# VHH binders against p49116, part 48

Target 1, 238 residues: p49116
Amino acid sequence: EGPLLSDTHVTFKLTMPSPMPEYLNVHYICESASRLLFLSMHWARSIPAFQALGQDCNTSLVRACWNELFTLGLAQCAQVMSLSTILAAIVNHLQNSIQEDKLSGDRIKQVMEHIWKLQEFCNSMAKLDIDGYEYAYLKAIVLFSPDHPGLTSTSQIEKFQEKAQMELQDYVQKTYSEDTYRLARILVRLPALRLMSSNITEELFFTGLIGNVSIDSIIPYILKMETAEYNGQITGAS

## First folded at step 19 (VHH)

Design D6
Fold by OpenDDE, look of step 19:
Structure D6 (fold): chain B 238 residues (1-238), chain A 121 residues (1-121)
Amino acid sequence: as target 1 above (238 residues)
Amino acid sequence: EVQLVESGGGVVQPGGSLRLSCAASGFTFSRYDMSWVRQAPGKGPEWVSSITGKGDVTLYADSVKGRFTISRDNSKNTLYLQMNSLRPEDTALYYCVKGGYYPWRKTFDLSSQGTLVTVSS
């Protein structure tokens, strides 16, 4: 069998809405986040191994790990997205909600901690100077995680994850031969992804989705939407 | 030229049902996601539902979920919307739209005539 990923899977180019508004509103944040989500899902669906799992398994898998994929995408696209500015805007919007007494003290703490975790994770990835190949393999490792409840074909998923791991290892050894512990350093970042709440992420980035649909509902759709249409709508300025 | 012709609208009582149809031409129908959008009097367009090109996945606005069913027949280049348990708030012009669901889309190409659905007692 061939490699799990090819060079085509390394490319991960996010196109942001244009122009950037003077003040980041909920719509801009949602659109930016949605574009990243779509890009992440389309990346996943472009992997032959992913398609080989079948529609039901694919959907279940993405439903289980979308938050992790999204977060890796945030880290990877942090500069293009001006993530710090987006997060600051989210905090500002949150402050407004606080002033309106819409959130409990505990909830405020949870949300703020989540934002902090997101920022710290992205900063940590930036400090490690993770390249496009490493991100691709990390996303694959996260995608093909067999330890989510309710998954079918877990043996096959595990095989794909192992393959991703092996390819990452080979890449790191080849590219960063002088950094003996680089692989370990990047892999130990993955647990941080699972500490992040998908619900809070959805609340922060995806408030105001048209039709009030959930990420859970949109995932199957993104995975099966026509690619030609997606390219026409997403690749370009809005 | 892309042409979309909606039909099936009418007047129904609350709780009633209607089936809308959209005849599509001028493009390869099966290669495009399709959507229904509605516009109530004095209101902006509202996305209702979308279906993938193959018809294997559907998506619904929360306001119509469980009541409406989008479907398509690619052999006939036709899009459908089965509307059950209709409510007065469902009153609107319904448009067939070439293209799928995008979370940020607030504007739609409503170049077609649409079909009027009126739900009233």
Scores: ipSAE 0.890, ipTM 0.947, lowest interface PAE 0.5, mean pLDDT 94
Fold by OpenDDE, fold request of step 21:
Structure D6 (fold): chain B 238 residues (1-238), chain A 121 residues (1-121)
Amino acid sequence: as target 1 above (238 residues)
Amino acid sequence: EVQLVESGGGVVQPGGSLRLSCAASGFTFSRYDMSWVRQAPGKGPEWVSSITGKGDVTLYADSVKGRFTISRDNSKNTLYLQMNSLRPEDTALYYCVKGGYYPWRKTFDLSSQGTLVTVSS
């Protein structure tokens, strides 16, 4: 069968809008986030094992894990995105909403905690100095998670997850042979992803989507859209 | 040369229906996502709907969801927009656009003539 991932799946290059404005408005944040979302989903599409699951299963799977994939993407692309600046801008926008009494106290707390968790997660990943291969395998592990409710083909998904885990293990053993516990340190970060609300993530990053479309609705579209134009869009050729 | 020709526009009363068509030529139609974009008087272009190249997935702006249906016939190189329950705010020049939905898109290629939809009592 061959490996789950190839070297082509290690590449994960996010193209950001240029130039970065002095003030990060909702549109900039949404654009940046959207680019990451599309990149993440197209990354998933590029995996043969993912394709083998079928359209319905693929859609369900991504709907279940998009937040985790997105968050890993944030961590991986934190520097390129200037994530800290984006998060600070989000907080500032929230402050404006607070002043306008648009949010309840409880909601404010939830959102702020979410932002904190995002920042902490990304910081923790940075401290671990996760490389591109490790990120690819981690993304595969979260993508092929069989424990989401309502999934079909769970046995096959589990098999793919196991392959991802094994390949990660082999890679870490080979690349970081002197760090015996590196694999464990990396894997123990994954549970933090499950504590993050997809709804809050959507609200924070995707409120400015054109047409006010939901992530739920856009997922199947991204998974089935023609890739030629997308590639042109990210390279600036279109 | 890419050519898109819209048709089917007209004047209708609120609650009425129209079916727009777009004849495409100059490219392999089935290999491209297609979109409808509209521009109301005095306003900027607004994305309305997109459909994948194969026609298997559609996406709609919240403002038209449940009322509009995008479809395509790849054998005829034609894109359609069924518009039901039309509202005055749907009044606009409607354009067929080669390409899909991209949240970061800043401009649309509106080089075609478009078709005018006017909803008024």
Scores: ipSAE 0.922, ipTM 0.964, lowest interface PAE 0.4, mean pLDDT 95
Fold by ESMFold2, look of step 20:
Structure D6 (fold): chain B 238 residues (1-238), chain A 121 residues (1-121)
Amino acid sequence: as target 1 above (238 residues)
Amino acid sequence: EVQLVESGGGVVQPGGSLRLSCAASGFTFSRYDMSWVRQAPGKGPEWVSSITGKGDVTLYADSVKGRFTISRDNSKNTLYLQMNSLRPEDTALYYCVKGGYYPWRKTFDLSSQGTLVTVSS
């Protein structure tokens, strides 16, 4: 009945670890990525429509789309994160692995192709100058996708996605009134997100997680963890 | 004043079991996620497991998954760690910690005594 998102869902402020090390390492990359993952999951759980779907549906949705949400977050926060520098450091580590025969040639090719696709996606979003409102609605469209296998309550999920699409359309038409094709240009970028591999994203950004936990196990935890303590953790890092 | 009192440690042979307890006071226990952290001699703290405030979701370090079970009883303000199939590398001082899992959390309040677990053949 009301709007799907409010202005509070547009705010998406990522705080980076301090200080930035002289040479990027797996721990800095993993901490930075983890902050983005937690920010993305807490963003999703704060949406009233998401809350209305119930715990089992929430977990299933986020498990299905976390990599897409994370990738949108990378694009949105690329400058704050210095993502180009992080990706360059990852590429250098991969090249050293080839010289030392630490990783198979086929795996390195898969990982390099993934990095290229990620960089292309982030560049295309930057060229379109996607704003914070547009990112918020794109994340909602990705979150409320009824087409992922194994989901229940797909009719209600579809209605929420349609509402996100309608609100994005209204925003773009009002804010970019002289560019009648902006919505189409934005939406054409979304299928690329489904091609991103969760397995490779985990390898690139989440190697060295404290306790070596999997993203699939962390997701239900983040969705149920106490919010007051989390808010204190991120405000203390300012 | 937050107080956490661990108990249940001891000496056990490899493959054995222990059940750790943590009595909590000075805060609304059920409103906080809780964790177990351990510190082996000469090493830094290592996160072991976390549980949500309601007790409905648990998370484990890969090194203990399948062997350890975290639980809580909010009516008794008590946190538990059931430790099975113990190994020598589990030898450590075990601490109950207020707060949950965060990949960027570098510091833990280990001001309590902890409870010592020694696994030796």
Scores: ipSAE 0.761, ipTM 0.904, lowest interface PAE 0.9, mean pLDDT 89
Fold by ESMFold2, look of step 19:
Structure D6 (fold): chain B 238 residues (1-238), chain A 121 residues (1-121)
Amino acid sequence: as target 1 above (238 residues)
Amino acid sequence: EVQLVESGGGVVQPGGSLRLSCAASGFTFSRYDMSWVRQAPGKGPEWVSSITGKGDVTLYADSVKGRFTISRDNSKNTLYLQMNSLRPEDTALYYCVKGGYYPWRKTFDLSSQGTLVTVSS
């Protein structure tokens, strides 16, 4: 019975579109977010415990948690992605839409509250100085969540989540031995992920996907696509 | 050297059907996701559909979902597109392309001849 994650699961390198446009636009934001989504789902599919659950369970798990994984990815890659600049551009667009009277007040309130929650989550993770190993275990805890409705194999999923929790605990105790409360401070950030709306995330980051495909339709494709081509693209030219 | 040869295009009335084929050579076909891309006169390329290397998962542009079916036969190195309920806006030169769906993939190798589909009259 080996570890849940290996060092290969700690590497999480996001490659941004190039060249960066002079003004951020919907296409750049969508392409950037899509690269993070694909990276996050390829990360999940690479885990042997995930592979062992079977295809239907894999699809159900990722459909249930993709927004939480994506949000953890945003926090981890916030600097590389220039997330604060992206969010500022979105806010400016919303303010322009108010000036032109194009949006309902309820929609704008919901979107702005979501942006605020996302900014606060990312800021709290940065203040805690979460490292790549900790992010990998946090993503595993989120991925192997047994409490989503409609899941099968929930006892096995729960065992994998407990294993991720134990491995995180062991890592933190060995690496941050003088910081007695670090594990607790990290874990109390996770409930905030359940408050993030997948519908609003799609609206903020995934407007204008090529072919107007939905995230729910892309998930089975990403989980089964050929890895040789994907690996070539993460090392390939812009 | 990768070669992709499309066939099966033609002229068809609205509501009609066509089946496109693409013969692939010069690479290990079954190890690559494949796509169909079309280009209408005076317009840029438009992604239509993708299929995984094993053929077990398909993905469609919203504009063709429910009307088109992508498939592959890895023993024959052949990609297919069954097009039903054709509409005038489906008129385009159709290309098969090595590689799958990526939201950042906005350029395609359309150096092959393609196969022309005309939906009229």
Scores: ipSAE 0.735, ipTM 0.893, lowest interface PAE 1.1, mean pLDDT 89
Fold by OpenDDE, last read:
Structure D6 (fold): chain B 238 residues (1-238), chain A 121 residues (1-121)
Amino acid sequence: as target 1 above (238 residues)
Amino acid sequence: EVQLVESGGGVVQPGGSLRLSCAASGFTFSRYDMSWVRQAPGKGPEWVSSITGKGDVTLYADSVKGRFTISRDNSKNTLYLQMNSLRPEDTALYYCVKGGYYPWRKTFDLSSQGTLVTVSS
């Protein structure tokens, strides 16, 4: 059996809409987030081990971990996305909603805490200077998590997760041999992902989806859509 | 040349049903996701539904979910839209579109004639 990931899985290039508007409205945020979501899911699709799990298992797996994958993607693409600016814009939009009495005090607190957690997580990842390989392996570890409820083929999923962890360990040992505790520092960041609400993430980034489609409904579609067409869309060829 | 020809539109009463068809030619139909888009009078285009190339997964706008069914027959190069429980707000020109659901898509290729659906009492 070959490695879980190859060099092709390290590439994770997000294409942003151009030009960036002076004011980041809900549509821009949603489009940017959607592009990242699609990229993340297509990345997962490109992994042979993921394909080997079958459609039903794949769908269930992504439904369970999409928020974590998305968040890792935010961290990885923070500079290209101008994530700080996006988050600031989201906060501004929330403030407008607050002024209009559309949100309860408790809800406001929850949302603001979520944004804070997102910011802190991304900042922490930036401080660690996580490279593309490490992100790829971290995403794989998150993707192949066997502890989500309702999953089938949990033994196989666990095997893939272990493989991802081992490959990450080998990579870190080889690339950062002088930093003995780098692996531990990186892995310690993963629990923070599970503290984040998928519902709140969806509300913050995806409220403006065309047709008001839910992330839950779009996941199976992205996983089965024609890849050639998607590639054309992201390269601007279509 | 890509050609899409819609048919099946008409006038129906609220609660009625229609089945739209789209005949596709000029490309390998089964290798492309397909979509239905509609445009109501005085409004911009609205995405309605998409289906994967293989036809195994479908996606719907909330406004039509539970009422509309998108399907395809790749052997006939034909896309379908079964519309049930039609409402006046469903009144629009319906277009078959080559391509799937992309939230960042700004424009739809509506070069085809479309088929008119009118829901009125």
Scores: ipSAE 0.919, ipTM 0.963, lowest interface PAE 0.4, mean pLDDT 94

Design D6
Fold by ESMFold2, fold request of step 21:
Structure D6 (fold): chain B 238 residues (1-238), chain A 121 residues (1-121)
Amino acid sequence: as target 1 above (238 residues)
Amino acid sequence: EVQLVESGGGVVQPGGSLRLSCAASGFTFSRYDMSWVRQAPGKGPEWVSSITGKGDVTLYADSVKGRFTISRDNSKNTLYLQMNSLRPEDTALYYCVKGGYYPWRKTFDLSSQGTLVTVSS
């Protein structure tokens, strides 16, 4: 009963550490990425359909899809976070790692291919001029994916995904009524998200996390932490 | 208003154990995530562990994971840190902190007395 998402789920305001340093460093990149991760997880946990699945299902679902949600967030927030500049800084750090003999040639190839795929994905989303409503529904479609291994309640997850797809279709048809193929163009972008390695994303964006905590450990914590405290914390962040 | 009083520190040998306690007052304890932070001599503060307000989810710094256990008793307004397999690098003043883990949080309210843990032969 009721729409899957409300207007409050369309709002996706990323605030960046301030001021932006002259040269981006691992700490700035990690803090910026962490703000996006927390924003994405709090977005997911605020959805009534997600809440209805129960804590164990919530944790399993987010562990399976966090990288896809994060990647959609990168695309949506690419301008505000200066993503192209961040990726350039990461490539520069890779050059230093080669110089210092810290990475294998095979790993370097994997990481560079991942960066290229990420850049291509973000560019394709920008070319389509995906709006905030469309991003919200795409994130919901990704979140409620029933096909990840090991999930329980897959029939209910599938029903929520179908509802997200229906609401996206209705929105696109109403808002872009002259563009018959817009929904299809948008949906064709989603398979690229499964090409993104969560292992490499963690290496690129979350190296130097305070306490050296893994993303897999943080997920259940974010899903259960005090929401009011989080909102106060990000308001007070510099 | 908010008061946090740590206890249970002492001197132990490497491999030993200690249990720290933190008595909390001046706020509704169960409605806040809580953390332990430590400060070694001559070093800045280091986040150690956090626990959700309900006590159902915990998070640990990699340096202490598997050795330390954070817990809370909301009926007693008390936060705990069970420290096992202690190492000399665990030597620090340990503080109880109101609030949870945030990867961007660089400062902590360490105005309480703390409790000193010394791990030495």
Scores: ipSAE 0.737, ipTM 0.896, lowest interface PAE 1.1, mean pLDDT 89
Fold by ESMFold2, last read:
Structure D6 (fold): chain B 238 residues (1-238), chain A 121 residues (1-121)
Amino acid sequence: as target 1 above (238 residues)
Amino acid sequence: EVQLVESGGGVVQPGGSLRLSCAASGFTFSRYDMSWVRQAPGKGPEWVSSITGKGDVTLYADSVKGRFTISRDNSKNTLYLQMNSLRPEDTALYYCVKGGYYPWRKTFDLSSQGTLVTVSS
């Protein structure tokens, strides 16, 4: 039938909180990350193939892969977000926790390894100069992953993933025709996403959510919320 | 003109229950997510709960989860908040607001009168 993604699914414009505070704080980081999360979830829900899977499958897929989608979004929007500055602020806050004996040594090691993995992932994507079409197809491949435990409709999900892979291959071959190994270099980056911890991501970027809600609770809400209001929020978010 | 009229507040002892209502007019109620926001004396507004336009998904602040239940009746253009196991810290002026949960939204249209809930012995 038609392509998995259209040009409207390639657009991925993140709007940052304004004005920027003098010093980055937990609230600015959480607000910035929340805008990216909402953008990523609304991107996913806008895909006709995703819509065709039904509400229960939609929730299950997004709960399984939201951290991978979020991490791809961080890489894609790293410049707009000033991600390196955000990560430096997080490391500084972590060092304060060490001085105040608020965290165990094992937890600190886990968190620092996660930050290192995230920095390396974003750097590798930047070195490859991954474009917006490539990001859109990579996000689709991650979204339509049939091998997560507990999913239903796995054969249909697999067909959508294969379609995303085919469309990425066609795009890379046409757009980067002189670079025989570009597709392979891009795809080798994907396994790193499965190593990212969703609970550490939530601790780093989503501490201070209004009402102390969990990401697991927000996901079904975002997938069912009215889009007209969200679109208005994007143009004038406070 | 958008109009939201809250009712059902009152004085109740700790552990008691109240049911708040919000009559909505001036917009297509079922096409908007809705929220409850409260403001305690001397404090800023605090988001309490949200519900999707169709009423199929709800979200709660951790401080009220398990005790409060948001609901809506789209045929009556009415939003509800059932409050059980009330505590003194739930004392506040409660507003219904047009719009859903956004982690960055800290400003709310509180132009309505609200309904006062007082929890005291």
Scores: ipSAE 0.733, ipTM 0.895, lowest interface PAE 1.1, mean pLDDT 89
Fold by OpenDDE, last read:
Structure D6 (fold): chain B 238 residues (1-238), chain A 121 residues (1-121)
Amino acid sequence: as target 1 above (238 residues)
Amino acid sequence: EVQLVESGGGVVQPGGSLRLSCAASGFTFSRYDMSWVRQAPGKGPEWVSSITGKGDVTLYADSVKGRFTISRDNSKNTLYLQMNSLRPEDTALYYCVKGGYYPWRKTFDLSSQGTLVTVSS
């Protein structure tokens, strides 16, 4: 059996809406987030091991981990997205809602804490200077997590996760041989992803989805949509 | 040349049903996701539903979820929209669109004639 990931899975290029407006409205944020979500899911689709799990399992896995994948994507694409600017805009929008007394104190706290955690996570990843290979493996580890409730084929999922972990370990040992504890430093960041609410993420980034569709609903669609069409769409060719 | 021809529209009372069809030609139908888009009088285009190329997954706008069903027959190069429990707010010109659901899509190709659905008591 070959490696879980190949060099083709390392490439993770996000195309942003252009031009970036002076004021980042909900629409811009949603479009940016949507592009990242689609990219992340298409990345998952491109992994042979993922395909081998079958449609039902694939859908369940992505539904379980999309927030984590998305967050890793945010961290990885923070520069091209101008994530700090996006987050600031989100906060500003929230401030408006607060002033209009649309949110409870508890909810405000929850949302602000979520934004803080998200920012902190992305900052921590930047500080670690995570490279494209490491991100790919981390995403794979997150994707093939067997500990989500309700999953089938957990043994196979675990096997894929172990493979991702081993490949990451090998890569880090090879590439960063002088940094003995790099692997550990990277892996200890993953628990932070589990502390983030998918619901809050969805509310912050995806409120403006066309048709008001839920992420839960869109996941199976993205997983089965025509890839050629998607590629044409993101390049502006179609 | 891509051609899309919609049919099946008409006048129906609230609570009624209609089935729209779209005959597609000029491209490999099964390799493209398809969508329905509608445009009400005086309003902009609104995405209604999408279906994958193979027809195995569908997606709906919340406004039509549970009432509309999108389907396709790739052997006939035809897209369908079953509309049940129609409401006055469903009144619109309905277009078949080549392409799937993309949140960042800014415009739809509405060059086809469309089919008019009027829901009125």
Scores: ipSAE 0.923, ipTM 0.965, lowest interface PAE 0.4, mean pLDDT 95
Fold by ESMFold2, last read:
Structure D6 (fold): chain B 238 residues (1-238), chain A 121 residues (1-121)
Amino acid sequence: as target 1 above (238 residues)
Amino acid sequence: EVQLVESGGGVVQPGGSLRLSCAASGFTFSRYDMSWVRQAPGKGPEWVSSITGKGDVTLYADSVKGRFTISRDNSKNTLYLQMNSLRPEDTALYYCVKGGYYPWRKTFDLSSQGTLVTVSS
């Protein structure tokens, strides 16, 4: 009952570590990416429809879709994050890793192709000038994806996804009434998210997490951590 | 005034076990995630483990996963760390910290006394 998302779910404000170091390093990239991951997970857990699915389903859903949510977050926050600068630094780190024989040629090709796909996805979203409402509904469509392996309660998930799709359609038609094809152009961008490897995303952005924890392990923790304390952390950032 | 008092440290042989306790006061314990942080001599602080306010979800540094178990008793305002299969590299001063895991947290409020764990043969 009611809209799937409220105005509080449209706000998506990322704060970066300050100051930016003279040379980007693994720690800055990982801290920056971690702030986006936490923001994305707290966004998801704040949605009443998501809360209604229960803890076990919440964890399974987010484990299945976190990379797609993260990639949408990268596209939405690409300017704030200086994502092009981060990706350039990652490419430079790859060159150093080749010198130390840490990566096979096949792995290097996989990682470079992933970077190219990510850059092209972000460029395509920027060309469409996707707004905050559209991003919020796209994230909801991605979050409530019933087709990932190993999910339960897929009928409920599908109903929430259909509601997100309907609300996006209504928004686009009202706000962009002169552009008959905008909804279709937006929706055809979503399949590209499935081309993004969560394994490679973890290597690109989450190498050097404190305690060397996996994203898979962090997810259930983020979904249950105290929200008042998290809000204090992001409010107290400087 | 927030007060955290650690206890249970000592000297133990490799492979041994210890159970640390942390008595908390001056805040509503159950409303906060809690962490253990350790500091080896001459080293910076190292996050060890965190637990949610309700105690239902735990998170561990890879270096201690499978050997350490964090727990809490909200009725006693007490945080625990069960340490099994101890290794010499676990030697450190262990601190109880108010707050959960955050990848961007590089500093910790280590104003408490801590409890010393020494693993040696």
Scores: ipSAE 0.724, ipTM 0.893, lowest interface PAE 1.1, mean pLDDT 89
Fold by ESMFold2, fold request of step 21:
Structure D6 (fold): chain B 238 residues (1-238), chain A 121 residues (1-121)
Amino acid sequence: as target 1 above (238 residues)
Amino acid sequence: EVQLVESGGGVVQPGGSLRLSCAASGFTFSRYDMSWVRQAPGKGPEWVSSITGKGDVTLYADSVKGRFTISRDNSKNTLYLQMNSLRPEDTALYYCVKGGYYPWRKTFDLSSQGTLVTVSS
């Protein structure tokens, strides 16, 4: 039966494109975000419980929750990525795009609200000092969400989510035994993830994808691609 | 040693079809994702399509989606690209590449000969 996650699922090492440019550009942002997306998807596919759900269920599940996983990844890796600097660069690009692309005032407000919500979420997670084990279980809780529309096998998904919740509870109680309310404070952050727009995330972080592929189309590919080559791609840079 | 040999290119009218093949040797073909990359005269390489090692999932550049079909036959160590509804902008040297799609991969191993596709009126 065993635990849902092992120590290999706690390790979450994001490598940034090298070198970091003096001025962040759309290409650097897209490459950085893509590395996080691929890391998050390979993390999910490495989980035995996820593997047990089958290919069609895996694809449907990840399509439903990828933005929440990505947002948790942004919060976890905010310092390594210099996320506040990236978000500032995105804001500057949006302001310049008004002159060139003629974005509507309503769209600009919608995108700015999304950026504010993202920053607030990341700040709240930083204030809670969420550790790597806690992030791993939070990502598992988000991944195994049975309440997304159109999913099959929701009973099994729910069982896995409950297992992730129990393992998080056990970890927090063991590691933070003097902080009675830590688990509750952590879990109440999760509903904010459902308010994040996958459409806006894709426009902000993934517009420059090679071939103009959509995130929806690359998800089944990432879930089935050969892992050995991927590991070589992320370890080939220094 | 890894060897990739492309074939099936030629001259075709707009709206026509061609089927490219790539014979692979020197590695365990089914353990690798594979890609097609093309290079038009005076332009840099452009990723076209990728397929997983088992052949069960495919991915296409927006410019070719719906017109091109990537496939593989692991028993014959062969990668294919069926190109339909060809357009003049599809004119390029087409390369078979060992490896899959990565949004950050800007360079490709184009040391093979490639196969030339010319779409002209």
Scores: ipSAE 0.772, ipTM 0.906, lowest interface PAE 0.9, mean pLDDT 89

